# VH-VL binders against q89xp2, part 13

Target 1, 226 residues: q89xp2
Amino acid sequence: MTSPCKHGDRPPGRHDLVFVSPAGWRAMLDARDDLAADSLLARWPKMRWPTIRRRALPHEATGVALGLPLPPSAGKKRVALLVEIDHVASVARPPSLQQARAYAPRNWWPTLDRLDGLALRHSVDARVYGSLAWQSLTGLDYVTGRSDLDVLFEFRSETDIDRFVADVAAIETSAPMRLDGELMSADGAAVNWREVHGGASELLVKSIERVVLLDRHQFISGATGS

## First folded at step 1 (VH-VL)

Design z01 (framework fv_zimberelimab)
Fold by ESMFold2-Fast, scan of step 1:
Structure z01 (fold): chain C 226 residues (1-226), chain A 120 residues (1-120), chain B 110 residues (1-110)
Amino acid sequence: as target 1 above (226 residues)
Amino acid sequence: QLQLQESGPGLVKPSETLTLTCTVSGGSISSGDYYWVWIRQPPGKGLEWIGSIYYSGSTYYNPSLKSRVTVSVDTSKNQFSLKLNSVAATDTALYYCARDEYWGDYFDYWGQGTLVTVSS
Amino acid sequence: QSALTQPASVSGSPGQSITISCTGTSSDVGGYNYVSWYQQHPGKAPELMIYDVSNRPSGVSDRFSGSKSGNTASLTISGLQAEDEADYYCSSYTSSSTYVFGGGTKLTVL
């Protein structure tokens, strides 16, 4: 018998939510007296709240490197966690725009609605990450008056990337917040949408494992079914 | 000068549907800067937010009323409307329409209110 | 959703200052800077007095001020005048993308 996160499961990608098993939480907290004393971290597994995958440090070659952001009221600290692969219970995509909308400041509603409509028109799967995502997942207050809206745009081969980012830029001009975000290919490679819109000839492409410079045309042509 | 004016029946029978309309003048509801809202006040009681609508048709409702309430917008008439189903005596209230300045999340212009009595 | 907690009544004498509290939770008043205050005279619609915790609309007297500490927002009225006698309501945005109002406070100028 294999864990739910082995056969048939996708590996955790950029911004994917990683749920740690009760046994995994126990093992992690037993190893870290500092974390076990934190009342919010003690509540985390009981509420079934996720973590997020991060890049592994050199000494973390074995295991799954995870991060856990604390809300601003707790100092907006990021907690670095390391668990064995057998302790990963499940993986999920970040919240959709529709799921996150219910937890967003009301003045963000028009921007979220416009982005949702745009994503549907361009065959893009739009998800939120960052402060709004964590607020929607936990019900805790992550979003402040200075928060950015962070959106992950997973495009398909039929997506017209140049037109899509031009439309995203148009939506941002009326937004009450900074609209940050990434364009992500089906294989998990991501680039800041603003770099694509700006016409940069080389893009800083991020994956869970590394950062690499790619020719703009190479990245975009992959999205058009090359 | 922006003005909001509620209109609709003053009397509705129990179990029937209440329909109210808010007419906006001196400004356009087809603006991305505002939501348009319904708020009510039972006699001698406090204010209760009913729901909000954006000119695109996107809506948000008070969870306690969500199963009975529908808000709609007609941009060609510069109006938005409230439909409240299966009314009871506890729905007797002054009904206000208001403008929500979405950039700051507050109600800056209110209609004068219309009294709706639910009685047989 | 539960209403925000306000005292049912407050009173003061002309020229004095009074403060009305509005207490919620971290999911409304404590979590956001979207608290507004409304004044309602008998038979009239509410009028905006304070928005975004501490900002005054044009035309509102500087005798009215707003503040917030933790889960409690406050409306302070200085130099009380007879015309200030009214009901006062607070309102806050919530983590469920809704609005909640306080129960209201009747201000009497003695």
Scores: ipSAE 0.000, ipTM 0.408, lowest interface PAE 19.5, mean pLDDT 83

Design z02 (framework fv_zimberelimab)
Fold by ESMFold2-Fast, scan of step 1:
Structure z02 (fold): chain C 226 residues (1-226), chain A 123 residues (1-123), chain B 110 residues (1-110)
Amino acid sequence: as target 1 above (226 residues)
Amino acid sequence: QLQLQESGPGLVKPSETLTLTCTVSGGSISSGDYYWVWIRQPPGKGLEWIGSIYYSGSTYYNPSLKSRVTVSVDTSKNQFSLKLNSVAATDTALYYCARESYDFWSGDYFDYWGQGTLVTVSS
Amino acid sequence: QSALTQPASVSGSPGQSITISCTGTSSDVGGYNYVSWYQQHPGKAPELMIYDVSNRPSGVSDRFSGSKSGNTASLTISGLQAEDEADYYCSSYTSSSTYVFGGGTKLTVL
């Protein structure tokens, strides 16, 4: 499962889960009437549900910029939060495919199992983010009939990227859902797996601070892959 | 395939209420993955988001139009509608209905659009 | 007038690459990875070309790519073709939970 790290450890990376202390939640709710009035947000600290890191706006430079999605039934609510660094209690990796499986629609199980086996074979650490991740973390209904399966694939230097994405594409052909997701290098740079599979000569590489076009060979060969 | 079709008057007098309806076919409006949206384009100008609605009735509006705009949904007819009150000549535009993808952090984008309907505000 | 700044026009010859910029602020383009690009041919509805800064919908040519650095997003079209001649609009989510569009860029293929 996701293993929390103590607060004060390294800063959270892309899709990492950030747990806010009880004091941090109280400070946020006391400062914002809109958050305090939301019954589901009142449950968040009681259930010890996480948040995720987001890029800070300039006026948020002195805090840790976080966010959380509410279920679709609660309306279009991506909740932006700001906490003091001392109120970050712990950080954990996104849920594994195995953890998420228990909360997934039954017809997604074969796809999740195939992806888990593929990741192991290619020395890839596969995690879920997006709707299935939040459903598995909270038990709330995030996944709908048109949800994508969002997977984070952290590859190693020994990973054959071209073969890996070809195998992901093959799994998708029999999947009941669209497979979305990112290939991530050890240094945290990520690219959409479908873009790599599509043969694009330049890839859009995402990091915490920046999104840039890089030569495909440069990214795959490890210039940004650590 | 999914299709969206706008309908309503092509001419509205200043101070009156504009009412447009979008009919959705080839897919259900009662989907948790989507909002349904109105976007307009004045002649020779760019696009302007008006507002979005979830099939439950939850709405988000452009603040510049919020006092004059109401979006509603009728799941039994697979339709959603726009009401724009107190129209002026500056509301003359091509009006589009569209589908908005909702996927947490991975995006908000408009993937299917109606053909658009021209509304002229003139006396 | 638009919230996001795009050049009014851009031109290129067949086979060349062109780039269209979309500049906002830290509360829209700079703050979120929710930038989309739309192509509009005369008399037609806009068509989604790019979403989430860089993702292509099924059926969109890989000649179209998107990127972002700071407050500026970019659409790049490689191997320019006559049918690419159109208006291009960027869009971004904002910190106010709204959407803003660029003023549009007319691409002329010479």
Scores: ipSAE 0.000, ipTM 0.435, lowest interface PAE 13.4, mean pLDDT 83

Design z03 (framework fv_zimberelimab)
Fold by ESMFold2-Fast, scan of step 1:
Parts: C-alpha cells; structure tokens; sequence
Structure z03 (fold): chain C 226 residues (1-226), chain A 122 residues (1-122), chain B 110 residues (1-110)
C-alpha cells in the first residue's frame, strides 16, 4: 500500500489519494441521504478507503472537491464529494507499480515489470491510477477485460522525455492491454504520453485547476512550472 | 575518486547460491544520479548485463536471469550485493560491479570494479 | 535478446585508421541513441571510450570517434598506436528496458 503524508505536507496533486477523517465522512453522509443509503458507500469510511481530488465546480469555492469511483458492478458511477480542509486526515501518492502488481491480472505482470525497470532507467516515478489502482486499494473488482493500464509518469529534470515515451510505446507493443497514462512535471502539470510520442506541436496539459494548450517545448522545458 | 571493489567466494559448488558484494568508496551510493550494476564475463567470452539497483532498493534484471537473481543495497555500509541461486558450470565468469550514470545527456557504465573470478566446480 | 553483431577481429598498422561495426535491430541500436563503446586490455576491467553514440568522456583521445547509421553503430580509431591493441565491446539500451552487449572485437596493431 501507499504511505500517507502528514497533514501540511504537499497539497494533493493529480491522482493523489485523499483520506477523509471519520468526522468528515459523518458530515458528508449526514448531509446526503442518497450516499448513506448506498451499502457500498457506507462501507467506505469503515474500510478506510481513500478518495481522489477533482476540479472544483464554481459553487465549491471553499473546501476540497473529491471524487469516489465505484466499480463496474455498481454502474461505473463517480460520486462527487466536497469536504472541509479540516476533514482531510492524510494524503498519499497513488500505488506504485510493484504495489499494484499483486492485484493485477497475471498476464499484466510482464508489462508492469518492464515499466518498473523503464521508470528506474529514465529517473521517472511511475504510479498506477484508474481501475488497477482502485482494485489494489479496495480489493473490489474494477479491472475488466476492456480495462486500460493507467500509469502516471512523474519525470525529473534529468529525464529524456523523447527517449522515455519511445520506450513506453515499445513496451505497449507486447502488452495484453492498452497502456494509457500521463507525463507529469514537478509542478503537477500533466499530458497524455501518446500526444508527446506522436510529435504534436501543441499539447493538452491538465492540472487540478485548469486545462490549457501549451507548446511541446514549453511543457518539456518547464517554462510553465519550475 | 570513486572506486568499486567486488568481494566474495572464488569457488562455488553446483546448485548452491553465489553471493557477491560491491563496496563503493570515495563517493556515496545514496545518490539519485546513479544506478549500481552487476555485469559478468565468462572466460574468453563477452559481457552480459545481470541487473541494476537504485539506492532506494528498486531493481530491474536481465530476463534470462530474473528467476535466479536478487540484487540488494545497504546504504549504511555503502555496498550493494548480488545473489545468484542454483549455480551451474555455465555461471563461471568474471563478475564486475559498475556504476550506471543516468543523466539526460549521459547514460553509460562509467566506473567499473576490477572484477572477481567465480568458478562453479565440484 | 541476442548479442549485437561485431566482427571477431580487425587489424591495422601504426598510424592507420580502422572501423569496428556494431549491428543490432530497430529495437536497440536503431531505435535509441544509447550506444556506448568499451575498451578492454587483457586482465583488466572494461573502460568507457564512447557514450550516447558519439560522445567522448574527458580523458579519452580524440583519435576515438563514434557514429551510427540505421541499425549499425561504428567506432573509428585514427592514428593507430600499439596501446590501442585490445578487445572492444559495444553496448545498447533496448526496447525491453535492458542492456545488450556486442560479442566483442579483437583489435590487432601489426
């Protein structure tokens, strides 16, 4: 499992896990009869399962906007939650490739191992998000025969991004699943790795607060963040 | 100047486990700029990459050896080690430890130990 | 996962130039600019001569140069000297996130 960060450490970034306090869960469930009536959702605080940060809507000016994905058997619904900052107990990074491996389909293991080695070589911190991450965090069935493997690749200043995405593409050639994912700079801005590999001159860069088009060189060089 | 030194048994019996240690001196193993590597060379033959380790403990291995190999790091002793299980005569080789520099403009095995000969024989 | 192809031996006279080839596939030499060359004298550890196809570490003579065309990388040694007599190995990163070495080339200075 991922290790939680102390309150007051780095604020939650894209795909980071947010653990809500018991008081925070009580406040949310008391305010929402629809959530309290859902048997799976009632288990969330009891099992101490996390949520994820999402972009806030205009009326959510204060507090922390959170999302909670339900498994396919529950209709693939994403529950929108809003919690006061005081009710955020801890924040953790998404599961590592090695942590998620134990919950992955056996035929995914070679791909996960290759990605782990690739990330090491390119000075990239590789984390899992999406279906496999939630399956590893909850033990519930999120992964299906149609699921992508979703990987967050946080690169460093020493990372050769062109080399890295070419290697990711090569690994996908032998993979039993579609390998999706994001390249993330140190400031939390992320772009789909395929856009970078495809040679697009403008990239759709995502952060918690906004989505913007940036020149490829600006994103890679960090002109928009550190 | 940074130096690497291999140590371990010169003779190992078939089916036993080979254990080698590499001592790093003149620099710290606890650095994000480098991976630490094992490479071998059978007498009269070419070089073969065995595996690499980052100071955090993250490893990756040659697929042909992955089921038999474990690489570990001990940052308190400034050392990293190789364990090779179920050895056979074909594992007889000179074993090198090396540093792998992982910069954007520089990726290579730039510093090597002197090598240690391991003979697998009864 | 087979080794890169190098000629088993090459030879030249003092003052001449020789070239050693290293041939792989689009999944290693052809796909990446991570080719390095190592010199090994008898009884000694390999020493880095060229990295990232054509770059020299500080202290390596400019008589040594590297290049690549398609799936073939080349090491060229100009102004041959007796001390250049050694085994030379190429190495490349691969699409499998591993390293492969060439079989090695014995250089004889006649």
Amino acid sequence: as target 1 above (226 residues)
Amino acid sequence: QLQLQESGPGLVKPSETLTLTCTVSGGSISSGDYYWVWIRQPPGKGLEWIGSIYYSGSTYYNPSLKSRVTVSVDTSKNQFSLKLNSVAATDTALYYCARDTIYVEYDAFDIWGQGTLVTVSS
Amino acid sequence: QSALTQPASVSGSPGQSITISCTGTSSDVGGYNYVSWYQQHPGKAPELMIYDVSNRPSGVSDRFSGSKSGNTASLTISGLQAEDEADYYCSSYTSSSTYVFGGGTKLTVL
Scores: ipSAE 0.000, ipTM 0.436, lowest interface PAE 18.4, mean pLDDT 84

Design z04 (framework fv_zimberelimab)
Fold by ESMFold2-Fast, scan of step 1:
Parts: sequence; structure tokens; C-alpha cells
Structure z04 (fold): chain C 226 residues (1-226), chain A 119 residues (1-119), chain B 110 residues (1-110)
Amino acid sequence: as target 1 above (226 residues)
Amino acid sequence: QLQLQESGPGLVKPSETLTLTCTVSGGSISSGDYYWVWIRQPPGKGLEWIGSIYYSGSTYYNPSLKSRVTVSVDTSKNQFSLKLNSVAATDTALYYCARDWGEYYFDYWGQGTLVTVSS
Amino acid sequence: QSALTQPASVSGSPGQSITISCTGTSSDVGGYNYVSWYQQHPGKAPELMIYDVSNRPSGVSDRFSGSKSGNTASLTISGLQAEDEADYYCSSYTSSSTYVFGGGTKLTVL
């Protein structure tokens, strides 16, 4: 499990985990009969499980927009939540590969170990998001036989990005699952690693605030400028 | 020209700890997607996998040996080692080190070193 | 006691073909395409002959071929030669992230 802490002035990160205070959960459950009636949602604050940040709708400008993905057995619904900033207890990075490994199917272990070693060699901070992340955070069954392994790769200025994505592609060839994921620069901008490996001259770059089309060189050099 | 070479004692007394080292030459332990492996073969019998290690320290052990086995890696010396605790006569075997290229097979093997457990 | 079942021995004459079977379960041979075969001559270390069920390493004769059907993998050696006389072992990855070996098959070239 990821240990929560205050973020201070760190730039917003994609897939960051948001922990709501007990008072915040009480306020949400008191305001929403539908949430209070759901036994899994009532259990969420007792277990101190996180939520994830989502893009706010126009009418939600006065609060923090959050999402909570339910496991497949509960219909794969994403519950939309809204809390006051004062009710955000802490924010944490997604689980590391090592933290997620204990909750992963055993046949995924070699792939996770290979990715961990690869990240270490390339000065990359590798974290899981998606089904495996939620399974590792809650102990609930999110991963199915059809699940992808979703990995967030935050690269540094010393990272050889072209070599790194080629090595990721090589690991995927022996993997028992599809290896999905994002390359993220230090400023929080992310792109699908497969798009970079494909040699595209323009990349669809995503941030918390927007989606833009950037020249490959602009994306890579933006990370180097820090 | 990757080569693996086992080294260690040829004779170990019952109840003691067996320590073996595998020296890798012609390639780097930390380069590429490799697990480094120990396999043994009692005289006149078949092969038994003991354990594997990735250069970052992740280990996998044969459940029948897990309580007695430790595998470690020293990337600065380009070596990895096996420690087998509380040895008995049934641990007498040829011990091989090998490489698993992350593709679930053993493509390079050392020549093997005979370890006899006897008083 | 090996997890994978192989015949203890097999024999053939020069020029003939022989097949060695390796039977496991859905948790090893049947569940994955990670079956390998090793040749061991007396006094020598095992040498990889086949990996990933049917692939040959560089330098291994095309007389050696591998296949799999359900829980049983097979090694076939065609055009038998005297130097093929050896012990042959199969191996498979398992659902527990371990490796298991067959008991070995002694090939005699008559």
C-alpha cells in the first residue's frame, strides 16, 4: 500500500491518490442517500482507502472533483464525488511496482520484476495505476483475465527515452498481458509510451488541465529543461 | 562468449551452511533482462531448480528448499551466490549456475561443481 | 520424484526418428508456452536444445524439433546419429512462478 503524506507545492500528478478525511467522508455520506446506502462505499472510509482526482464539471468549480472506481463485481461503476479542499487529508503517488507485486497474479511477477529493473537502469520512477493499483490499495478483486497492466513511467533528464521505450516493448513481447502506460515528464505532462515507440512526429500529450498535440522534440525537451 | 563458473567447497559437514559462488564473464549481470539461477543434480538423478534472482534483488525459490536457501547478487563483482543452510547427505549433488534470459529457459550453464555432504 | 512425466528410456537406430514425451498439468505445460528441452552427455552440463516449445537456439541441428498438445510436450529427433545418445530433460515454468523438470529420458542409439 502507498503511504499518504502532504504534497506541499509539488506539481499536480496524473493518477495521484486523494485521501479524504473522516469528516469529509461523513459530510459526503450525510449529503448523499445513494452513497450512504452502498455497503462498499460505507466501508471505504473505515478502511482508509483513497479516491482519484477527476476533471471538474463547470458547476463543481468550488470543490475538489474525485472519482472512485468500483470493482467489476459491483458493475465497474465510477462514483463521482465532490469534497471541499479542507477535507483532503493527504495526496500520494500511485503504488510502486514493488508494492503492487504482492497483489498481482503470480504469472505477472516476472514482468513486474523486469519493469522494476528497467526503471532502475534508466532513472525512471515506475508506478502502477488502473486495475492492479486499485487491487493493491483495497485488496478487492479488480484484476481480471482481460486486464492490462497499466504503468506510469516518470522520466528524468538523464533518461534515454528512445532506448527506454524500446526496452519496454521488448518486455511486453514475453508478458502474459498487454502492457499499457504513460511516459510522464517532470511537469506532469504524459503521453502513451507506445505512441513514442512508434516514432510519431507529433504526440497527444495529456495533463490534468488539458490535452494538446505537441511536437515530439518539444515534449522531450520540456522535461530536460527542469 | 558468456561463461559461468561455479566455485565453493567440495566437502561440507552435516548441519553446516553450504556457500557457492557463480562468476559471470563475457557479459554483465546487470545488463539486459536476466535472471541468474541455481540448479542441482544428485549423482545419477535428475535436475532440480533451487532458485533464481534478478539483478535488482527479486528472488524466487523452490518451495521445498525455501526455508534453507538464500540467493544473492553482487553486481560490482559480476557474481551471484547460493547459501544452503543445515545441509544433510541428501544435499550431495552437482550444483550448476545458469542464466534465464527472462524467457523462461536456461541458455547458458556453468560446468557444475560437486558438493559432497559428509562427516 | 519429478513434476513432469517422461519415459525412462527410448531407443532407435541410426537414421530413424524418435519422440520423447513430457506430460504435466494445466498449471505448467498446459498453461504456458514456456517448455524447454536439454541434452546431457555423461560428465557434462545440460545444453539447451529447444525453448518456448518449438524454437531452436543457433547451432542446434534442425533434426531436433519440439511440439505441444494440451498438457503434453514432445521432443522429436529425426535422422538419429550416434552422438544423439544422451539423457534428455524437459522443463516448464509454472503458475507458482517456479520451474519444474521432467525425470529425464535416456536415449540409446542402437
Scores: ipSAE 0.000, ipTM 0.445, lowest interface PAE 17.7, mean pLDDT 85

Design z05 (framework fv_zimberelimab)
Fold by ESMFold2-Fast, scan of step 1:
Structure z05 (fold): chain C 226 residues (1-226), chain A 124 residues (1-124), chain B 110 residues (1-110)
Amino acid sequence: as target 1 above (226 residues)
Amino acid sequence: QLQLQESGPGLVKPSETLTLTCTVSGGSISSSSYYWVWIRQPPGKGLEWIGSIYYSGSTYYNPSLKSRVTVSVDTSKNQFSLKLNSVAATDTALYYCARDYYDSSGYEDAFDIWGQGTLVTVSS
Amino acid sequence: QSALTQPASVSGSPGQSITISCTGTSSDVGDYNYVSWYQQHPGKAPELMIYEVSNRPSGVSDRFSGSKSGNTASLTISGLQAEDEADYYCSSYTSSSTLVFGGGTKLTVL
């Protein structure tokens, strides 16, 4: 399991896991007959499986907007949930590469091991999100022959971003799957690693509250605002 | 592959009710992650949102059309429909149905699938 | 009522970059991150190019990018190609749980 983020740590980031309290699940199921009738959804609180944060639609501005992705056998759909803030029991980071490895297809193991070693060398904290993350969290079959490996790379100020993404691209050359994912700074700002590697002069940088177009150097140096 | 297809009359007389149906193929309309949407476009003009419906029957309407519009869903037929009352020549437009869904990461929302559109002319 | 403001037209040459703006208020573009961009070729249905300000759907060229600053969202198209010639529309949700579109921008590739 991933360790909970404590209050006062960096702001909750993209792909963070949200655990709903038993009272929160009861409130949701009582309000939604469609959720209560779904046998997989009824199993979710019993297994203590997480949900994921999503941006709230305007009519959902009160409360915490959440989702949970269903496995491909259930149509690979996401269930939209809304809970009160008091019903959020804890927040955790996505699974580490080591945690996810045990649930990955065997032919993915060399790629996961190479990424883990690369991240250690470059002072990067690498975590998994997407299909492999949900498979490792639930034990359900989310990964298919068409699945990407989705990795969140949290870098530090000492990380050489240019060399890191070049090395990620080199690892992808020998991978049995597409490597997708994001580079994230300590403050939670994220960009697709492939945009950085592709030589884009300006990057689309996402944070918890904003989306901005930044010069590549500004993102790498951590420059913000004015 | 999920697809949407509009159907209904190509010609409606002024003051009558326009009824259009959108048929969902290759997937289910009964999903908690999706809204189903009607959008129109008068010839040579821009897009205008008409309304959205959740598979439970909950609706959201454009305030400028709310007094004349009803959107409904029929989960047994995998369809949703638009009724526009008291039509006038200004209601002449291409009418599109679309899907409004959340992506697999849970952060994103998109009108990812559109029907081909159906032209409705309001004329005597 | 609170339709988003786009320039009526923009033009560029092959290989250049152009930007299309979409200006609203704090009650739509400014306070929310639900801006989408659609491309419409003559006689065709709109196609989603960008959603939630900056996300690209699978199959959309990396030449298309979206951003937002204050009450203005922007669509940027780099390395212009003849097939990019189309009408472009932005949309956003509002604080009243309604969806509004911009007036549309005709892109001409000269």
Scores: ipSAE 0.000, ipTM 0.388, lowest interface PAE 20.8, mean pLDDT 82

Design z06 (framework fv_zimberelimab)
Fold by ESMFold2-Fast, scan of step 1:
Structure z06 (fold): chain C 226 residues (1-226), chain A 122 residues (1-122), chain B 110 residues (1-110)
Amino acid sequence: as target 1 above (226 residues)
Amino acid sequence: QLQLQESGPGLVKPSETLTLTCTVSGGSISSSSYYWVWIRQPPGKGLEWIGSIYYSGSTYYNPSLKSRVTVSVDTSKNQFSLKLNSVAATDTALYYCARDSYDEWYDAFDIWGQGTLVTVSS
Amino acid sequence: QSALTQPASVSGSPGQSITISCTGTSSDVGDYNYVSWYQQHPGKAPELMIYEVSNRPSGVSDRFSGSKSGNTASLTISGLQAEDEADYYCSSYTSSSTLVFGGGTKLTVL
């Protein structure tokens, strides 16, 4: 599906935030009694909180497939939503490490600061997704003692990928949490950084449209199933 | 390279609880990208999905086994485990653990353990 | 009985093509594109051959192809080779977020 966006704007990628219009929320909740009965979901449009894109099921070909993660206390991990394209109000990038820092546990701050410095040195744009991102966006308790730090690392052609993931692994050895995350190429294809660091010759590469197994060289060179 | 390894008893008595553990190495179980899965294969039969777990503890179970099965995850040990209660001879099978992609909600079981044989017998 | 129906066996000669069917219902195969195919050699764990009906992992020969028509998914192996001899399983997610497998098909290459 084509999203209404300005010329020159980056198309929505993995973990990008999608804001649904008030009319779009009313249409979705009216169509789904199960969602309308959920008090936390009724609060979502009132608070202007975002959703995220997911891959569409075949019967969802006419529409925008979205996801909405509930906090751990609510029991459900993810709510699947479908919205008409004209009900997408705006799209935004995930929070930066700096934006999310204030909402993170204090003992995570040194790790966040070290990752910021690392990203700058390696020409990487680092952003958070997952529990810390949703906690920073909503103020709800998503981060628990078992939460990992989920980071999206968008690399450039000049980035030394092998050195970068080795440095990420070094930061994790002294971190108070597990450091999960994805390396993302300029075209929006992503792979778990740990698979790259582990020396895997074949990587599970994900995008909004598809998932493919690619050899390491193909992913790094940007030939990711164009 | 990420690999999975099953471990547990090769023999369990009828009515007892079967406990199996899958150890993840070369990668992290704490990933928003994957579910971790138990699958079994009785002798001479096909594959049967048992259940899937997300690292946060969210689970999906085969309805035919739901009353007897619990899958759990221990992120500190990089492991996930299966408990199957009240076992019978029909639970004799090769048990596999596997990795499945969560983000796309589809079957991409790209990494499997080697399997461990469990016999239910007195 | 398996939730998805496959033929118990299929045979072919080297260089020929064979097709294995996987028949379900609208609530698994028909209305969704979550069909995967796995190859299992004796004594080995299954290997992913096809996912999302027709997509091949990198490293899987283009001799393997997948398709779907109505409630039936198909795996086609062209230019059959001796190493293709194995058991083949289909799987699909369902509308209830459960996962089901076919009964398996033994491919013999003679």
Scores: ipSAE 0.000, ipTM 0.428, lowest interface PAE 15.4, mean pLDDT 82

Design z07 (framework fv_zimberelimab)
Fold by ESMFold2-Fast, scan of step 1:
Structure z07 (fold): chain C 226 residues (1-226), chain A 122 residues (1-122), chain B 110 residues (1-110)
Amino acid sequence: as target 1 above (226 residues)
Amino acid sequence: QLQLQESGPGLVKPSETLTLTCTVSGGSISSSSYYWVWIRQPPGKGLEWIGSIYYSGSTYYNPSLKSRVTVSVDTSKNQFSLKLNSVAATDTALYYCARGPYFDWLDYFDYWGQGTLVTVSS
Amino acid sequence: QSALTQPASVSGSPGQSITISCTGTSSDVGDYNYVSWYQQHPGKAPELMIYEVSNRPSGVSDRFSGSKSGNTASLTISGLQAEDEADYYCSSYTSSSTLVFGGGTKLTVL
């Protein structure tokens, strides 16, 4: 279970969960016949399931751009949504590894447990996003035999990044799935962990606002957010 | 209905490469639901997992054997194969092929071949 | 050598119940629910009897049951029959992402 953010909590970051108010859902469904006709989307507000932020298109500057991934059985499509800011009821962080574990295939449990222990040792806050996150949030079948395990690793200033990603790579060698994921600095900038492990001198860093190429040392030191 | 059948030479000389093939019938090896597995058993002793393969070519090996073992799959022939390099007398065993579920290549094996005896001797 | 400890032999009479233990460590049996049991008759391939500690495959008699307490998994066979006479092997997933087997237990039905 993900708790909603209180007033004064940090702004929504990458992979954070956005809960739309009942009034926001009503306004959105009333404006879109295609969404109102979808039986799964009709259940979304009733079950109080979240959405995620996406980059706004140029014509969406006045609202909050959201995405809603549907399970593979519904065509694995992403529904693009737009709501007024006052229709955002709350924001929460993605599920922790421990929260998602109960919904994961059993052969993923050793990997999840090893990652949880590794994160604790390295002062990293590890959370899931992608298929496993949505399966744990909704109880719907998102995880398939081809699914990656998507993990968000938010590191701190004391984290030895090079040692951490080497240990993540070691865990992946025995994992039953591809371990995809992002290293995230305190300011919300993220980079694929494998790119860091590969020794690249410049990293493709992603944020809500932009994608930029940064020097490895600049990203690791957290200079972008200081 | 699903059947697995091992085949290969019964005698291999020390330092040579052992090659075994498992033929799958009554089911498709190209199934996303299963891993395909090699297990061995020295005469009168216990079982040892060798390695597992998914139809995509993804492999997992016993760390004790990883430097000497290669498992491959041929979906067009509905077969998968084991190559064990630099064999020694301690590699003498019954070799089994087996099937495991896609969600755990190390959990359990529900169908097994009859086994083929490989003797390593000069 | 076997990583999991099983008694070398166990005996029972027809109609009795027997239990075979499989003892490992917290890094295998203790922390994971991936314990399987296999029955092997002389000259035959092993047959899956129990998987994931306590589940039975279709076609396996309900006389066979599995359980786990701490670092020890157990296979219990009730209402012993002559055809139960066989070698029994346990296996478990490990924290190093490999599979280990027990040394095997020879069940004799007296």
Scores: ipSAE 0.000, ipTM 0.411, lowest interface PAE 17.9, mean pLDDT 84

Design z08 (framework fv_zimberelimab)
Fold by ESMFold2-Fast, scan of step 1:
Structure z08 (fold): chain C 226 residues (1-226), chain A 119 residues (1-119), chain B 110 residues (1-110)
Amino acid sequence: as target 1 above (226 residues)
Amino acid sequence: QLQLQESGPGLVKPSETLTLTCTVSGGSISSSSYYWVWIRQPPGKGLEWIGSIYYSGSTYYNPSLKSRVTVSVDTSKNQFSLKLNSVAATDTALYYCARDYWSDAFDIWGQGTLVTVSS
Amino acid sequence: QSALTQPASVSGSPGQSITISCTGTSSDVGDYNYVSWYQQHPGKAPELMIYEVSNRPSGVSDRFSGSKSGNTASLTISGLQAEDEADYYCSSYTSSSTLVFGGGTKLTVL
């Protein structure tokens, strides 16, 4: 499994896993009859499963805004949660490709292995998020025949971004699923890899706090050092 | 169909700069899918990777040659080139250009050009 | 003095299977699945036979197969034929984002 970080080591980034304390879960369930009535949500604190950070609304600025995706069998809805900072027990990075592999459909294994090797070659830290991540974290059925493989690619200054996304596209050519995902710089700014590969001169760059348009050169130069 | 062809002098004097050009035909060098590569082979010996270039100008060099080697790309001419400075007799070899399929796998090779370093 | 170790020569008879080894370290063959094999006939450019340890390019006979165990990659040629007589080279990506070749193996079909 992904190892939890102690609270205070660093703030949660995009797709990071947030573990809520038992006391925090009790406070939330006691305050929300809709959550307490859901048998699957009652299992969450008992199984010590994580949540994910979401962008806070203005009225939520004094708490930690969290999301919890339910599997398709439970309506495929995202539950919005808000906890006090003292109720955050730990934070962890999303599962690695190797950790998620055991929970993936067998026909996805060659693609996961190719991506893992590619990431090592390009000095990229590759992690899964989305359906496969939640399936690997909970053992519940999140992955369907329509699911994408969602990968977070954290690149370094020495990474050749243009070559990396070309190689990702080549892997997708033989993949049994759509390969979606984000390129993320060290400071947490992320962009969909397909936008970079598609030749867009302006990229929709996402962070925990906002979404902005940046010139391709402005985003890439953070990775290449120029 | 994509083809690669090396060109340059067959004889270079010691201490001079060797310049070789690879011409890409039947396809574009401005492809996001490939690197373009120089490899050499001294007569009767094995293969040695020299360096690779992406159409953007990004390069990777053999550390043993890095201080003497420059690889460049000219997308307007559909060519890429090798410059090897301060040549010595040990640089005598067949020089190949090749296409890197993606994973350091070279699927298309030029025929090779023999370069002799001699007075 | 090749970075990857191959036997200098191997031999076999028609119809036999032979295997050529390519031994590196954890920083190349061991940790990465980017091993390629090339066949070179005298006077010709090398031809790609195997990439990513075990994948064959279109047009390469299924008599050629690749595998890896630990720090050693292997090329196996089954149903050996006279036309297989050639030099064989392995190559591998390294942790320094470089490429290294083996010293080559001369295959003789007896």
Scores: ipSAE 0.000, ipTM 0.436, lowest interface PAE 17.2, mean pLDDT 85

